# VH-VL binders against q9ybr6, part 37

Target 1, 148 residues: q9ybr6
Amino acid sequence: MSGSVLDEEAEKLMDYDYLLEKLYKKVPPKSGTSEYRIPEPQIIRIGSQTVIRNFREIAQALKRDPKLVARYLQKELATAASYEEESGQLILNVKVSRKVVNQFLQLFMKTYVRCPTCGSIDTKLLRQERAYMLKCEACGAEQPVKPI
Short names: E, the ipSAE of ESMFold2; O, the ipSAE of OpenDDE; V2, 0.75 times the mean of E and O plus 0.25 times the DockQ between their complexes.

## First folded at step 12 (VH-VL; framework fv_acasunlimab)

Design j07 (at its last look DockQ between E and O 0.41; V2 from the best seeds 0.70)
Fold by ESMFold2, look of step 12:
Structure j07 (fold): chain C 148 residues (1-148), chain A 120 residues (1-120), chain B 108 residues (1-108)
Amino acid sequence: as target 1 above (148 residues)
Amino acid sequence: EVQLLEPGGGLVQPGGSLRLSCEASGFTFSYYAMSWVRQAPGKGLEWVSGITGSGGYEFYADSVKDRFTISRDSSKNTLFLQMSSLRAEDTAVYYCAKDWDTAFIYFDYWGQGTLVTVSS
Amino acid sequence: SYVLTQPPSVSVAPGQTARITCEGNNIGSKDVHWYQQKPGQAPVLVVYDNSDRPSGLPERFSGSNSGNTATLTISRVEAGDEADYYCQVWDESKDHYVFGGGTKLTVL
């Protein structure tokens, strides 16, 4: 009911955080064998929660189901996560910085997307029975990965 | 009051093993990433290993990979370092360090350190 | 892997300003953190995220980071500032923390 006030405060916080992140943006000069950038998380911190406004776009860039990436963040941040399908936003029940979110998203890329053999991100994550298998479409390598 | 206590340490022969512990209090242990940092006598700081708050990721310096294992037990608020195949160059004061967040950002608190001597 | 280089020592008189450098390739794109270690003691954080001070630390500790050089600046140096100082970054490509070699600050 008081969403209009909360929405304005969230928008102002996002603008402030956006400008602050631009002052301290860190991008390695040479990233891996293939430079691929996940979209920068658009983060709003509201009370004890963190909202990732462009979460659908991030999951799309990772080529993975948004609910899978959300479950990963829920486990790694030890907090509840709620994915809102209509808006494509993720709500995390913890106050975390963009740096922490970025670090775990980069680790998700390394663990569940990038082929450890050839470095390609052209891969599929297959759930077979109780195991997850990472299959590279570029070099054909297959290996198990830890479950989410 | 955040507190990190590293009881233990000691003298070990080359090729031996030793388990270090770090008892934490004054913060929600299970949320924060933790690390071990060592300092050889008269030398600088060297990061050894780190573990995320959830325990989902464990990382190791190249010099200790496959010989050391980091772990945590949230029911005891305790961080561990299992050291195996010890070498003379592992002689150092080992510090327990608390990260600012659940991932690897910077260390806001350090323990007092415990001496490990590998000698024969 | 990523390397941070610090001068081995810096000497200043009480009341003057000490500047301790930390050099690394494109370090200006990284978050640099600084720790103070007095003899026989554990390190203590004195600057984080290039230029931010932890609560309770005096304003005379400050930091900057641009290009290939990060700098810890201690103004109005006191005898109690005599210590070793280390810079640190997270190397995202290797998933390792990296420390500089340390700088011994001597207050004459």
Scores: ipSAE 0.731, ipTM 0.885, lowest interface PAE 1.3, mean pLDDT 88
Fold by OpenDDE, look of step 12:
Structure j07 (fold): chain C 148 residues (1-148), chain A 120 residues (1-120), chain B 108 residues (1-108)
Amino acid sequence: as target 1 above (148 residues)
Amino acid sequence: EVQLLEPGGGLVQPGGSLRLSCEASGFTFSYYAMSWVRQAPGKGLEWVSGITGSGGYEFYADSVKDRFTISRDSSKNTLFLQMSSLRAEDTAVYYCAKDWDTAFIYFDYWGQGTLVTVSS
Amino acid sequence: SYVLTQPPSVSVAPGQTARITCEGNNIGSKDVHWYQQKPGQAPVLVVYDNSDRPSGLPERFSGSNSGNTATLTISRVEAGDEADYYCQVWDESKDHYVFGGGTKLTVL
């Protein structure tokens, strides 16, 4: 059954249109930069320490390992940080405001989570020898980022 | 008492370079974010650049991006602004400003400022 | 870019109340800070976090912020209050500080 060259071309055109539709569907609608909002940190101050009570939830929202986020905060706040796996809390050995914590978490999101190309939060952070690579699962973009 | 001293201003030709410094005292320098704010003659305040307490983040106004570099030396309690490719519109009093916290909240202390004049 | 708009000048008689406005899109959701700058001097913080006052400043200085307008209020204005006043916010979208254009307060 010699399927006519026309049928193959039509199938190819349909395949192309289908691929285009899939490509256009895979182009995440420029979702209005719905500002992906991470939960606000719930902070308790105890003496000279600051406890982020909902740190696990924040890390989950950031789609990153809590230990990684903790290391980041430790570095940015120039303090010791301890993540409690049982409670999901982060203890910082410094008195810090909710505003500051939130600002750094937002910066973390911008730097280590959000794709700078398409704005997607569906990204992976890959550790390389001297740097981190942010890989976007939505658009495929890769960007080097400073090591944490 | 918090003190911010800003030596290093002066006259420079267009296209030239200048490094500003701000010597800080009276507070734990490494804990606080610092910024440069400038004011052209007879004009308003313009934020130029900021750096977090740890130095992990640097931010720049679009007007100075890729020309200016903010840095800090905690061992010397000194904030720096390396300016390159200077333009006439960069002529201003440059203020060193201490942030209230480790990140960017508001400025609780300001230096007296140093005049930078870019002129042929 | 986030923009803050201030009136270029406000005039008041001594003993009266001066109100300096700072307009911005949904500024009420931001923390607004205010600085006083006298001629030939560096700016000085006069109000922070919308309505808080630094220690040592007279109670005559107050701030409010709602909707699209933040306001610095100076009651019982004195000759010494004559200065330029700037509002400021942090723009999280660009990670920049933003200043208003400044308001010159004249005491008549």
Scores: ipSAE 0.873, ipTM 0.939, lowest interface PAE 0.6, mean pLDDT 92
ESMFold2 (binder alone), look of step 12: mean pLDDT 92; pTM 0.946

Design j08 (at its last look DockQ between E and O 0.66; V2 from the best seeds 0.74)
Fold by ESMFold2, look of step 12:
Parts: C-alpha cells; structure tokens; sequence
Structure j08 (fold): chain C 148 residues (1-148), chain A 120 residues (1-120), chain B 108 residues (1-108)
C-alpha cells in the first residue's frame, strides 16, 4: 500500500517491530562461539615489510576469503598488501607489530563476522552494489556493514 | 618536531555545540591513531574519543557517546571533535594526543590543551 | 567498564625511592603506560609497555606489572620529579582507553 500517511505509519510500525525482534533475539550465543579464537599472527620482519606466515589459517578462522581480509588490512594499515596463494602468507609493505595486527583482526571479527544480535560466527557477508550485508545463519538477523 | 595545536576552546551554554580542531605537524598524520583526552579543573585525565589512522574506526567514552563525534582530515593534517548537547560536566581542558601506532597502543605526544567552559 | 585505582598522593624525601601503584582486575595481562604531568603542562610519557623507558628519560624511572598491580618506581627522587602521575591501559573488551585517577608525588 502507498501514501504519505501510510508510509509514515509503516515506518513507525517497522521501528516497533524491529525493537520487538531485537528484544526476542536476546538469546545467548551458541556454545561454539564463546570459545572461538583467532590464531595468533606469526610475524616475520624483512626490511620494511611485515610477513604474516599463517595468514591462510587466520582467514579460515575468520570464515572469510583471504583476499578480502587482505584488502581490509591494506585499508586499515594504509599500505599495500599481497596475498601469496601458494604459501598462504600475507606480505605488508609496512613495519607493523603483532599488537596492531591483532587489534584489526579482532575488529574485523566484530564488524564483518560475528552477529551483533546473538554472537554467532555462523554468518555470511553479502555484497550488494555499494553496500555489504551481514546475514546470520543462526538467528536470521541481517545488518548493513561498511564496505571494505 | 612533532607539534599538536588545539585552537577552538571557549565559553558555551548548556545544550550548545562546539567544534574543536587539532593541527598536526612533524609526522605523517595518516599513519597514526589520534585521541581526545580531557581534564576537568582540579581532576584527573579522562579519555574522550579515539580514531584509527585510516579513519576506519571511531571509539567513544560512555559519557560522550552519541553527543560527540571524532573525525580527521588527512589533507589538512587536522583532527576534529564535534561536541553537541554540552553539559556542565563537559567543562575541561581538552588535549589532542598522538598514538604511537595506526591503532591504539599508547600516547607519545600531546598538545598543550584548550579550555572548554560550559556554563550559563 | 574497566577501572584503574591509584593512591591520591605519595610523599618521599629527596634521594629516596617513590613507588606509585595502579590497581586493576587482572592488570598483569595488560600493557600499562605511565604519564607525568607537571602543573600547567600537558602529560608526557615516562614508561610504556609496563617497563620500557622512552629515550631521553633517566634510568631512575622504571615500571613493573603483575597480578592486579602495576607499579611506577622512581629511584633517587629529585625535586623535579614532583608531579601528577597517571597509569593507562587500552581495554579491548570496552574498546576504551582507561586512566587511573592520578597520584600526586610530593618531594618533601
């Protein structure tokens, strides 16, 4: 149905329904998500470059394509990044500490992997035009997220 | 020489708004996270907000969340704090602080601070 | 939210050792940083990563961190060490920097 008055009431009703859905979805996360940890980055410094030797394993733990995670780190660290498919290593053209890499990997998990409603990591990241959507396979919640 | 200059303080009424700026020089601005830290008269240091070097993440203390917005403009080497819905408890000297790294580790340089007074 | 507790003041005679504590739940698992602030001045970093000293700082400044207590130690205290001292951490769970309440060091 269409009309300016109906559109305003629909928007208010949608906000109300959203709040109700949010309240009903305050269920504790599934048991498997509470103990999930990202592998510690294995860092080697070569000149002004940083190599993450176990990057494939890290991307697998994040449940995302290693090239996507590499693009994210390239953006957040303001540097060029090269993923070597054969070795599973990531080469960053900047000297960076394990602490900084860990901070951004934890932020990646929170932003692009973990469902904000139920805490599950069983999620998909869907690309649409100029936006990304995070869809939770455990509770069905969908959230827009910023592009990488 | 690393330098951080914070103009833009002043007297503001409760409920008002004010934008602080911090002009940075002597380092590559976009390579470092930045923060605002405040100190009420006679009191200790309170972290207010921080932003990563890329600007990809912004964080806020609970006391200012939804009222203050941190931002940065790398073309002007400038950090900003947009303050709105100001309260008397926001009265403080506001410091600009440079992080050691592109993310949040510790502060290696501070500005001299600027006073914001919220009063009728 | 995460809290750091410091004594409000510490007094020592010149030449003695000052110890300023910073208490926090499981603070030993965190990286603690310390700042000195003299009246009318901005803070300056004096210890980072629990025990590391910035270049140009005297060997008299040192730090430790274990269990629930981090400690800033200033040996052979001089009048110029009189200042307020703050501990700081980045708390991952809250995504906040946290400062202790500050300790005024008085040199008698």
Amino acid sequence: as target 1 above (148 residues)
Amino acid sequence: EVQLLEPGGGLVQPGGSLRLSCEASGFTFSYYAMSWVRQAPGKGLEWVSGITGSGGYEFYADSVKDRFTISRDSSKNTLFLQMSSLRAEDTAVYYCAKDWDIAFIYFDYWGQGTLVTVSS
Amino acid sequence: SYVLTQPPSVSVAPGQTARITCEGNNIGSKDVHWYQQKPGQAPVLVVYDNSDRPSGLPERFSGSNSGNTATLTISRVEAGDEADYYCQVWDESSEHYVFGGGTKLTVL
Scores: ipSAE 0.634, ipTM 0.854, lowest interface PAE 1.8, mean pLDDT 88
Fold by OpenDDE, look of step 12:
Structure j08 (fold): chain C 148 residues (1-148), chain A 120 residues (1-120), chain B 108 residues (1-108)
Amino acid sequence: as target 1 above (148 residues)
Amino acid sequence: EVQLLEPGGGLVQPGGSLRLSCEASGFTFSYYAMSWVRQAPGKGLEWVSGITGSGGYEFYADSVKDRFTISRDSSKNTLFLQMSSLRAEDTAVYYCAKDWDIAFIYFDYWGQGTLVTVSS
Amino acid sequence: SYVLTQPPSVSVAPGQTARITCEGNNIGSKDVHWYQQKPGQAPVLVVYDNSDRPSGLPERFSGSNSGNTATLTISRVEAGDEADYYCQVWDESSEHYVFGGGTKLTVL
């Protein structure tokens, strides 16, 4: 039963089109920039310090190392920051509002997490000698970003 | 007392460049975001540009994007606005404004402003 | 872009209450700030965070914000209150400070 090479190619093409349709159907419509919302910081003030109680969870939502996010906040807030690995809390040596923390966390997400090409949050931050490279796992785009 | 001094205004031709400065005193300069806000003659307030306290982030109004550059020198407690490719519509009093915090909340202090006139 | 809309002018008699509105889409979810600007002068903060008043300002100045409208209220208006008033927000989506168009308050 010599199924003609043409029939196999047609079946493969049909399969490819079907796979493409399935891939296009599985490509979630570029759904509206699902505002990936990071958890709101839970802040307590102790003297001159600000403690973010749920910092580990925030870092997890950002898909980044808490220490990296802490360094970022330290830099942007011009203060010392200490991440407590046991508690998952971040201690900032400054009085800062939830609003300000949120602004910088959003900026962190924009700069170091979100792909500027496709908007995906499935990205990796690669450390290079003098810069960071944001690599998107969804679209493959790579973009240099300022070092933290 | 918080003081914001804004020298550097003047007359410039279209297409020209001008650098504004704002000397800040009376507060820890690096702990506060700073902005430039302008006001054309007889018009309302328009935000131009802002920079976070650390200088890590700069923001620009669409009207000045790619033409203006905001910067700050913490050692001199000075805010700058480098303006290039100036247009007649850039004619305004430019105010230096201190933000309440290290990020963008509201302006608690304003300079007296400096007039920039773009005219042939 | 986020837009704030103010009436161009409001007139009030001395001793009466002036209300200046600032309209914006879901502005009630934002923090609204207000500035007073007298002729030839720099703006001055008069209300921040919707309803808080800077120290040194008269209690006659108050603010509210709900729904799509923020309001600056000036009670017992005096001749010295004649000025332009601007509402302002930070728009996180566009990463812009946004000012209203300003309202000229005239004291009759």
Scores: ipSAE 0.897, ipTM 0.948, lowest interface PAE 0.5, mean pLDDT 93
ESMFold2 (binder alone), look of step 12: mean pLDDT 93; pTM 0.950

## First folded at step 13 (VH-VL; framework fv_acasunlimab)

Design m01 (at its last look DockQ between E and O 0.56; V2 from the best seeds 0.00; counts 0 for: pae E 3.4 > 2)
Fold by ESMFold2, look of step 13:
Formats: sequence, structure tokens, C-alpha cells
Structure m01 (fold): chain C 148 residues (1-148), chain A 120 residues (1-120), chain B 108 residues (1-108)
Amino acid sequence: as target 1 above (148 residues)
Amino acid sequence: EVQLLEPGGGLVQPGGSLRLSCEASGFTFSYYAMSWVRQAPGKGLEWVSGITSSGGYEFYADSVKDRFTISRDSSKNTLFLQMSSLRAEDTAVYYCAKDWDIAFIYFDYWGQGTLVTVSS
Amino acid sequence: SYVLTQPPSVSVAPGQTARITCGGNNIGSKDVHWYQQKPGQAPVLVVYDNSDRPSGLPERFSGSNSGNTATLTISRVEAGDEADYYCQVWDESSDHYVFGGGTKLTVL
């Protein structure tokens, strides 16, 4: 509730470039709300390959490292995957539909991001030996999850 | 030509166990999700369980959860259903169904089905 | 669990159009698939993704999906179309496939 913080925010609201960045910035809420969702995959199919053009944005919405999400998809789709860091695109060596990609991304959210106790997406995924632990920053719950 | 062949089935006592298998041919088995669907005599279709192409996710209808286990073996092109703690209401024809995709979209091919009878 | 509701039976005269409904809460937001099952046989896919036909199926099989109702339409019905018809969706909230109760189509 500090007036100095609000004064800086008010000044930024008059800035055209700031308003445009705020409109396009996607920040998932920490508690599950009905407005949170994963961006739709933008898919191009080329021969035996599938390219997800907006993969970086999808990984950001999932609150996870793109390389981790890529490894998950590589496992679930049983295919080689290549994440291109400069473009933010993922190349999968399999022909796969947008519906299937979206199903696995929703399952990733349910399995590795959303707290099963309180439903919050404000969570961390920690690796401990051969196990992964999902820790909720909202309610403090911790539980193991299957390795990626 | 896609073929799904379900040898097995039979008579089992309540509380008993039975494993169903489905041998697949005519497609790359490891690329597709698979499901079991059952139909009690004179009744409609009921989805029982499904497994993604990699085996990373297995899902179960509430009526069979914790009693049935779906699995797949890509080296044998075979889908399995391990049924335990069987009840009279599990009596049905069990169909093996091939999904069109790596995950759950729709079934494009079905096996002939095998009858499981749980009685006594 | 998500529920799909179908009428138990529909009767039509040969050559006429049959309409088989599949009711569900907000079913129009889902992809609906339809299967035909003749006595003693396994089901066969006849419509997928609400309105698409598998290769080899007659153009007289069609589908639609809007609001709370999906419909399978069979134009120029033939005696060979007598069968049970089931609608199906994948329900992402429960991670279940769901079938409707089935509709027996009778050609009189």
C-alpha cells in the first residue's frame, strides 16, 4: 500500500509502450482462476516433423524451463525433439496434431505445475536423486511426482 | 490392413483375476494410444481404460479404478488389461480399440471383442 | 463424470432422413464422434470431429454439433443402416472417454 510504489505505477500507465507491453505480457496467477490458460500451440507440419512456433511462450505459461517441457514431450511422443533457443521454437520428429500436443500440455500442467492440494500454479519442481518433488509456494504442500 | 486380435476371455469367479491381451498388426503400434471398451449383455458401450502411445499416462473409468491395470508392450505389439477383484457387473464383451493418434481423440479401429463372464 | 444422453430409439421410413441426437452440457465445445454397431459386431466409426467422415463412408452420413446437442444425420436411409448408434467425446476435465447410451435406428 506504499504511496511511492503506486506513484511509479501511475506514471507508467500513461506510457504508450508500457501499456502495450502490459497488454501482451502473460503472467499466470498464483491461485487457480478461471481466466488462466496455456497459449494455443501454433503448429506447422513439415513432412515427418511438427514445429511448435510459440513453444517459449507455452513454457513460460507453464512456469517451467522450455528444455524441461521439451524433454517431457520427447518422452510422451516417443520422438526426438530439438528446442531452438533463439527462435523459441520446438521441432519434433513426429507428425502430431495440435489436439494431441494440447492434451499433453494440459497433462503437464496437471502433473508438474498445479498443486493437487489447493489448485495453485505457484509451485516449484525440485529434483532429489531419482525423484522429482512438487512444492507449492501458496499452501506449502509437497509431494513426489514421476520423473520426466 | 489394421487388425486387433483379442485371444482370451472366459469364466471367472467373483473376486478372481484375468488378463486380457490384444495383438495388433498392420500399423506402427507404438505410435498410437489404445483403449479397452466393454459392453455388458444387452447394454451400451462403456469405456474402461486408456493408455497413451508411450505408456506415460494410464486412465481408468471410476468403475474399475484400482482393480484393473492397462499396459502395453511395443516389442510384442500387444495391449493388456489385468483385471483383479472381479465382480458380476464386470461381465461384458471387452473390445480393444485403437486411437487415431498418440493420445485420446477417437477410435478408428476395434477388435472383435472377447467375452468375460463373472459368475457364482 | 460427464454424461451424454441419446434417445433409446429412432424409426424412419426407407429413403427418408434419420436424425439421432446426443445431448450434453456444453457439448458444442467438444469434438463428437459417432459409431455404428450392428448385431454381433464391433462398433465402426461413421463420423469424427463432429462432422467429418472416414474414408469409404457414404456422403449420406453427416454430423453437426452446437450448443447442448450433437446430431448424426443419415440421409436416404437404407435397410442396411439398421443398427445401434453411439456418440462419444473425450472429457478433458475427468480424463475419460464417455459414450452416450446408444440409439437403435429402425428402418420401417
Scores: ipSAE 0.409, ipTM 0.759, lowest interface PAE 3.4, mean pLDDT 87
Fold by OpenDDE, look of step 13:
Structure m01 (fold): chain C 148 residues (1-148), chain A 120 residues (1-120), chain B 108 residues (1-108)
Amino acid sequence: as target 1 above (148 residues)
Amino acid sequence: EVQLLEPGGGLVQPGGSLRLSCEASGFTFSYYAMSWVRQAPGKGLEWVSGITSSGGYEFYADSVKDRFTISRDSSKNTLFLQMSSLRAEDTAVYYCAKDWDIAFIYFDYWGQGTLVTVSS
Amino acid sequence: SYVLTQPPSVSVAPGQTARITCGGNNIGSKDVHWYQQKPGQAPVLVVYDNSDRPSGLPERFSGSNSGNTATLTISRVEAGDEADYYCQVWDESSDHYVFGGGTKLTVL
């Protein structure tokens, strides 16, 4: 009778290891540094304004609505922003450096695009009444994020 | 002239709490990110925490995460560091540091620092 | 975590050139900043963005950054240059400021 319990435990351990391997295989390798790099912002300064010329392309790389990204930058930079749909440019009513803009765009990616569970950028941002939910299409994980 | 004044340091027992403040003047406080950097006696500089100009982002070193809270009051031009569950290894001079810009680039000005001693 | 490595000490005779290194993985792709700290004083920015110098600092202070090593160079070293020097970067991966361990410059 003692042999059967050891065999069952060994089978359960093998099953657990197999399940773990399958889970690890299904979990896309945490492509660690998936160097998913968003395009660098192309900035022109005009008077007291900063224009991001390639903002549409940046938003596309972030897989988010340009208006949403613009709202985010408005909040973080404490300024008014205007997205031009025809040109794809964003006009900020503040003088800001490329480095700062880039840093906030990277933070946007980390907060509102990248899945914290599997690292995938295949995510959706769902607006709820008082919060946003980041939903991962790759692993199914859902995480609340601060409202923009 | 940029000035950063750091009152609030002192002696505290392990497990205790302390709140540091940094009063800023000579610049538009709300336009710059701010940080706390500490230096243990005879040791190097260690970044502790940073906050963006708007307060939208707060970052912490792993060594202080979940124990320390950085905040700012723009109406008072003051940066705060709430420290809890203090440990002996938290003993250090704590510097208030002004960032060059809205976010985290480099520190162009430092306060004179305030000594925090955690000891039984 | 990103790590910056500095030699613990560098010694130089007056009038000579001191070089303080800061090693980091692909540090050449980062912006490196340097601070001087004299005994009992707060740190002071001496080089920023790899090679730029704050106004008011002597031209003797310069910086470079390439590959895996950033270097602070102090030419025509004076007794007043004796201090601890720290390199620093912002690590975008961890969202942390990272300091080197510091280098004590001794003027012989």
Scores: ipSAE 0.859, ipTM 0.933, lowest interface PAE 0.6, mean pLDDT 93
ESMFold2 (binder alone), look of step 13: mean pLDDT 93; pTM 0.948

Design m02 (at its last look DockQ between E and O 0.36; V2 from the best seeds 0.72)
Fold by OpenDDE, look of step 13:
Structure m02 (fold): chain C 148 residues (1-148), chain A 120 residues (1-120), chain B 108 residues (1-108)
Amino acid sequence: as target 1 above (148 residues)
Amino acid sequence: EVQLLEPGGGLVQPGGSLRLSCEASGFTFSYYAMSWVRQAPGKGLEWVSGITGSGGYEFYADSVKDRFTISRDSSKNTLFLQMSSLRAEDTAVYYCAKDYDIAFIYFDYWGQGTLVTVSS
Amino acid sequence: SYVLTQPPSVSVAPGQTARITCGGNNIGSKDVHWYQQKPGQAPVLVVYDNSDRPSGLPERFSGSNSGNTATLTISRVEAGDEADYYCQVWDESSDHYVFGGGTKLTVL
């Protein structure tokens, strides 16, 4: 009679391992963090202003409204920003380097675009009363993020 | 002239807490990222934590994550490092470092450092 | 994590040229910065953005960066150059500042 309990436990362990394997198989391979790279900003400096010429393209790559991205940069750079809808350019009232702009754009991608759960860039940013919610269309994960 | 003054170091027991301060002068404080860098006795430099000029982003080394908190008060031109759950390995001279820009580029100015000793 | 590798020590005679290397994977695509630290003192920036020199530093200090190696070069080394030297980068992948292990320069 002792053999049956060991067999049941072995079967349960096998079932658990099988279930784990199935769970791991159903976890879509972490889509290789394909380093989704946004276009490099094309910057022109005019006096005390910095113009990002390809800002519309950058915003498109980020899958976000250019005005939202502009607001983000305005906040992080502590400067006024003006998006030109006709030209697709962003004008910043500060002298800023390409490196700094790139760093903040990358941070924007990490914070407001990339899913922290699955790494997907297929996400939506939903405005809530006190926060933004990042919703992933790939895995369904939702995460609160700081308001812009 | 850029000045970074770092009071707040001292002796603390393991598991204890300590708050470091760095008073900045000679530049527009809010326009520059700030960091803490530490150096254990006889060892190299280790970046601890950084905060952007606006305070919008905080970053931490893995060794101090969830134990240390970086913050800044622009009204006082002061950078802070709240340390908790301190360990013997946290013993070091802690430097306040001014970044060249509002984001993380390089450190153009350093404080003189303050010694933190974690010992029973 | 991104790692920077420096030799632990370099020795040179006065008047000679010291070269301190900083190794890292594809470091040539990064901006490397260098700091000098004398005993009992805070670090001081000596080279930034691979090859630029802060105002007030002698022309003897220069930097280069290519491939997998950045190099700090100190020509006509003086006794006062004896110090620890650290290379540094910002790693965008981990959002960390990374320092090399430091190199002790001894002037013989």
Scores: ipSAE 0.880, ipTM 0.941, lowest interface PAE 0.5, mean pLDDT 93
Fold by ESMFold2, look of step 13:
Structure m02 (fold): chain C 148 residues (1-148), chain A 120 residues (1-120), chain B 108 residues (1-108)
Amino acid sequence: as target 1 above (148 residues)
Amino acid sequence: EVQLLEPGGGLVQPGGSLRLSCEASGFTFSYYAMSWVRQAPGKGLEWVSGITGSGGYEFYADSVKDRFTISRDSSKNTLFLQMSSLRAEDTAVYYCAKDYDIAFIYFDYWGQGTLVTVSS
Amino acid sequence: SYVLTQPPSVSVAPGQTARITCGGNNIGSKDVHWYQQKPGQAPVLVVYDNSDRPSGLPERFSGSNSGNTATLTISRVEAGDEADYYCQVWDESSDHYVFGGGTKLTVL
């Protein structure tokens, strides 16, 4: 039992050191990056469907039209999506977890919102004929992005 | 029954190219994210590349970026890894792995692996 | 760039409890998955989402994740548990899967 016992004692010491560091920080640790400040999706699964109840708030945080974000999710989840304008809810015709939805929303932020040159989220998505263009209002960079 | 079969592999010269394939059955291939994971002889597991179920996103480990290309063909239920500019350090058993969902969550099924040896 | 650190080996006697650690910066905020790999075989999932067990896995396999350490615990260790064990996360900042270096469990 030698290895297991010693490892357990070492693990307890690591836990104590971690707790002490956390307790004496004056400012909450910034463990995530600013890119993850999208509101957590409020998911309800009803039968074979998934409803995102706070979808309008999510789209607002992404600084994009809810219908555009809905089309994106429809494409990436390979399913039909219906945005209800009065309620601000999105109905997905697939049963998916919050983790899956959140991953694609984070990817939407990285792909269609965040400037790859300077990292600013102060951007606009412009449609030019057959292509989409991401224009950064902070640094002026422009680049094509894959269509939704 | 979920099956992932990786035929191929073999000996390749440094600087050469090789395409790996993984034939899937027993599940709706087009829905699930898929990955390649490699293991050099006597070493640990290293994730190489992944692709979402829709094919909308492809990601690569830094060690293979710009040299390897992941792709999938839903009509053939087949995952591919196109490897180019091969180096001795790419010598490994390459596994095909099925994700639990359409995005990157965890691997619930693995293939048997196929050996790629990069040597003269 | 996210790194998971595992001890290279752990040895336990049959019937005892093995604890295999996986260290990472703020790993407690991530979902940790564990795989068992026996020589010459493909890996097999043994714990997912920090603490959940795949169907059919004995209750003596369990997991936890808090702070900077995730732990795979195997109680009442049997000779058949001798294998390499890997922890894994999906790192959202890099969009990469990351494996730990692996831990060889030896049953003495």
Scores: ipSAE 0.789, ipTM 0.913, lowest interface PAE 1.0, mean pLDDT 88
ESMFold2 (binder alone), look of step 13: mean pLDDT 93; pTM 0.950

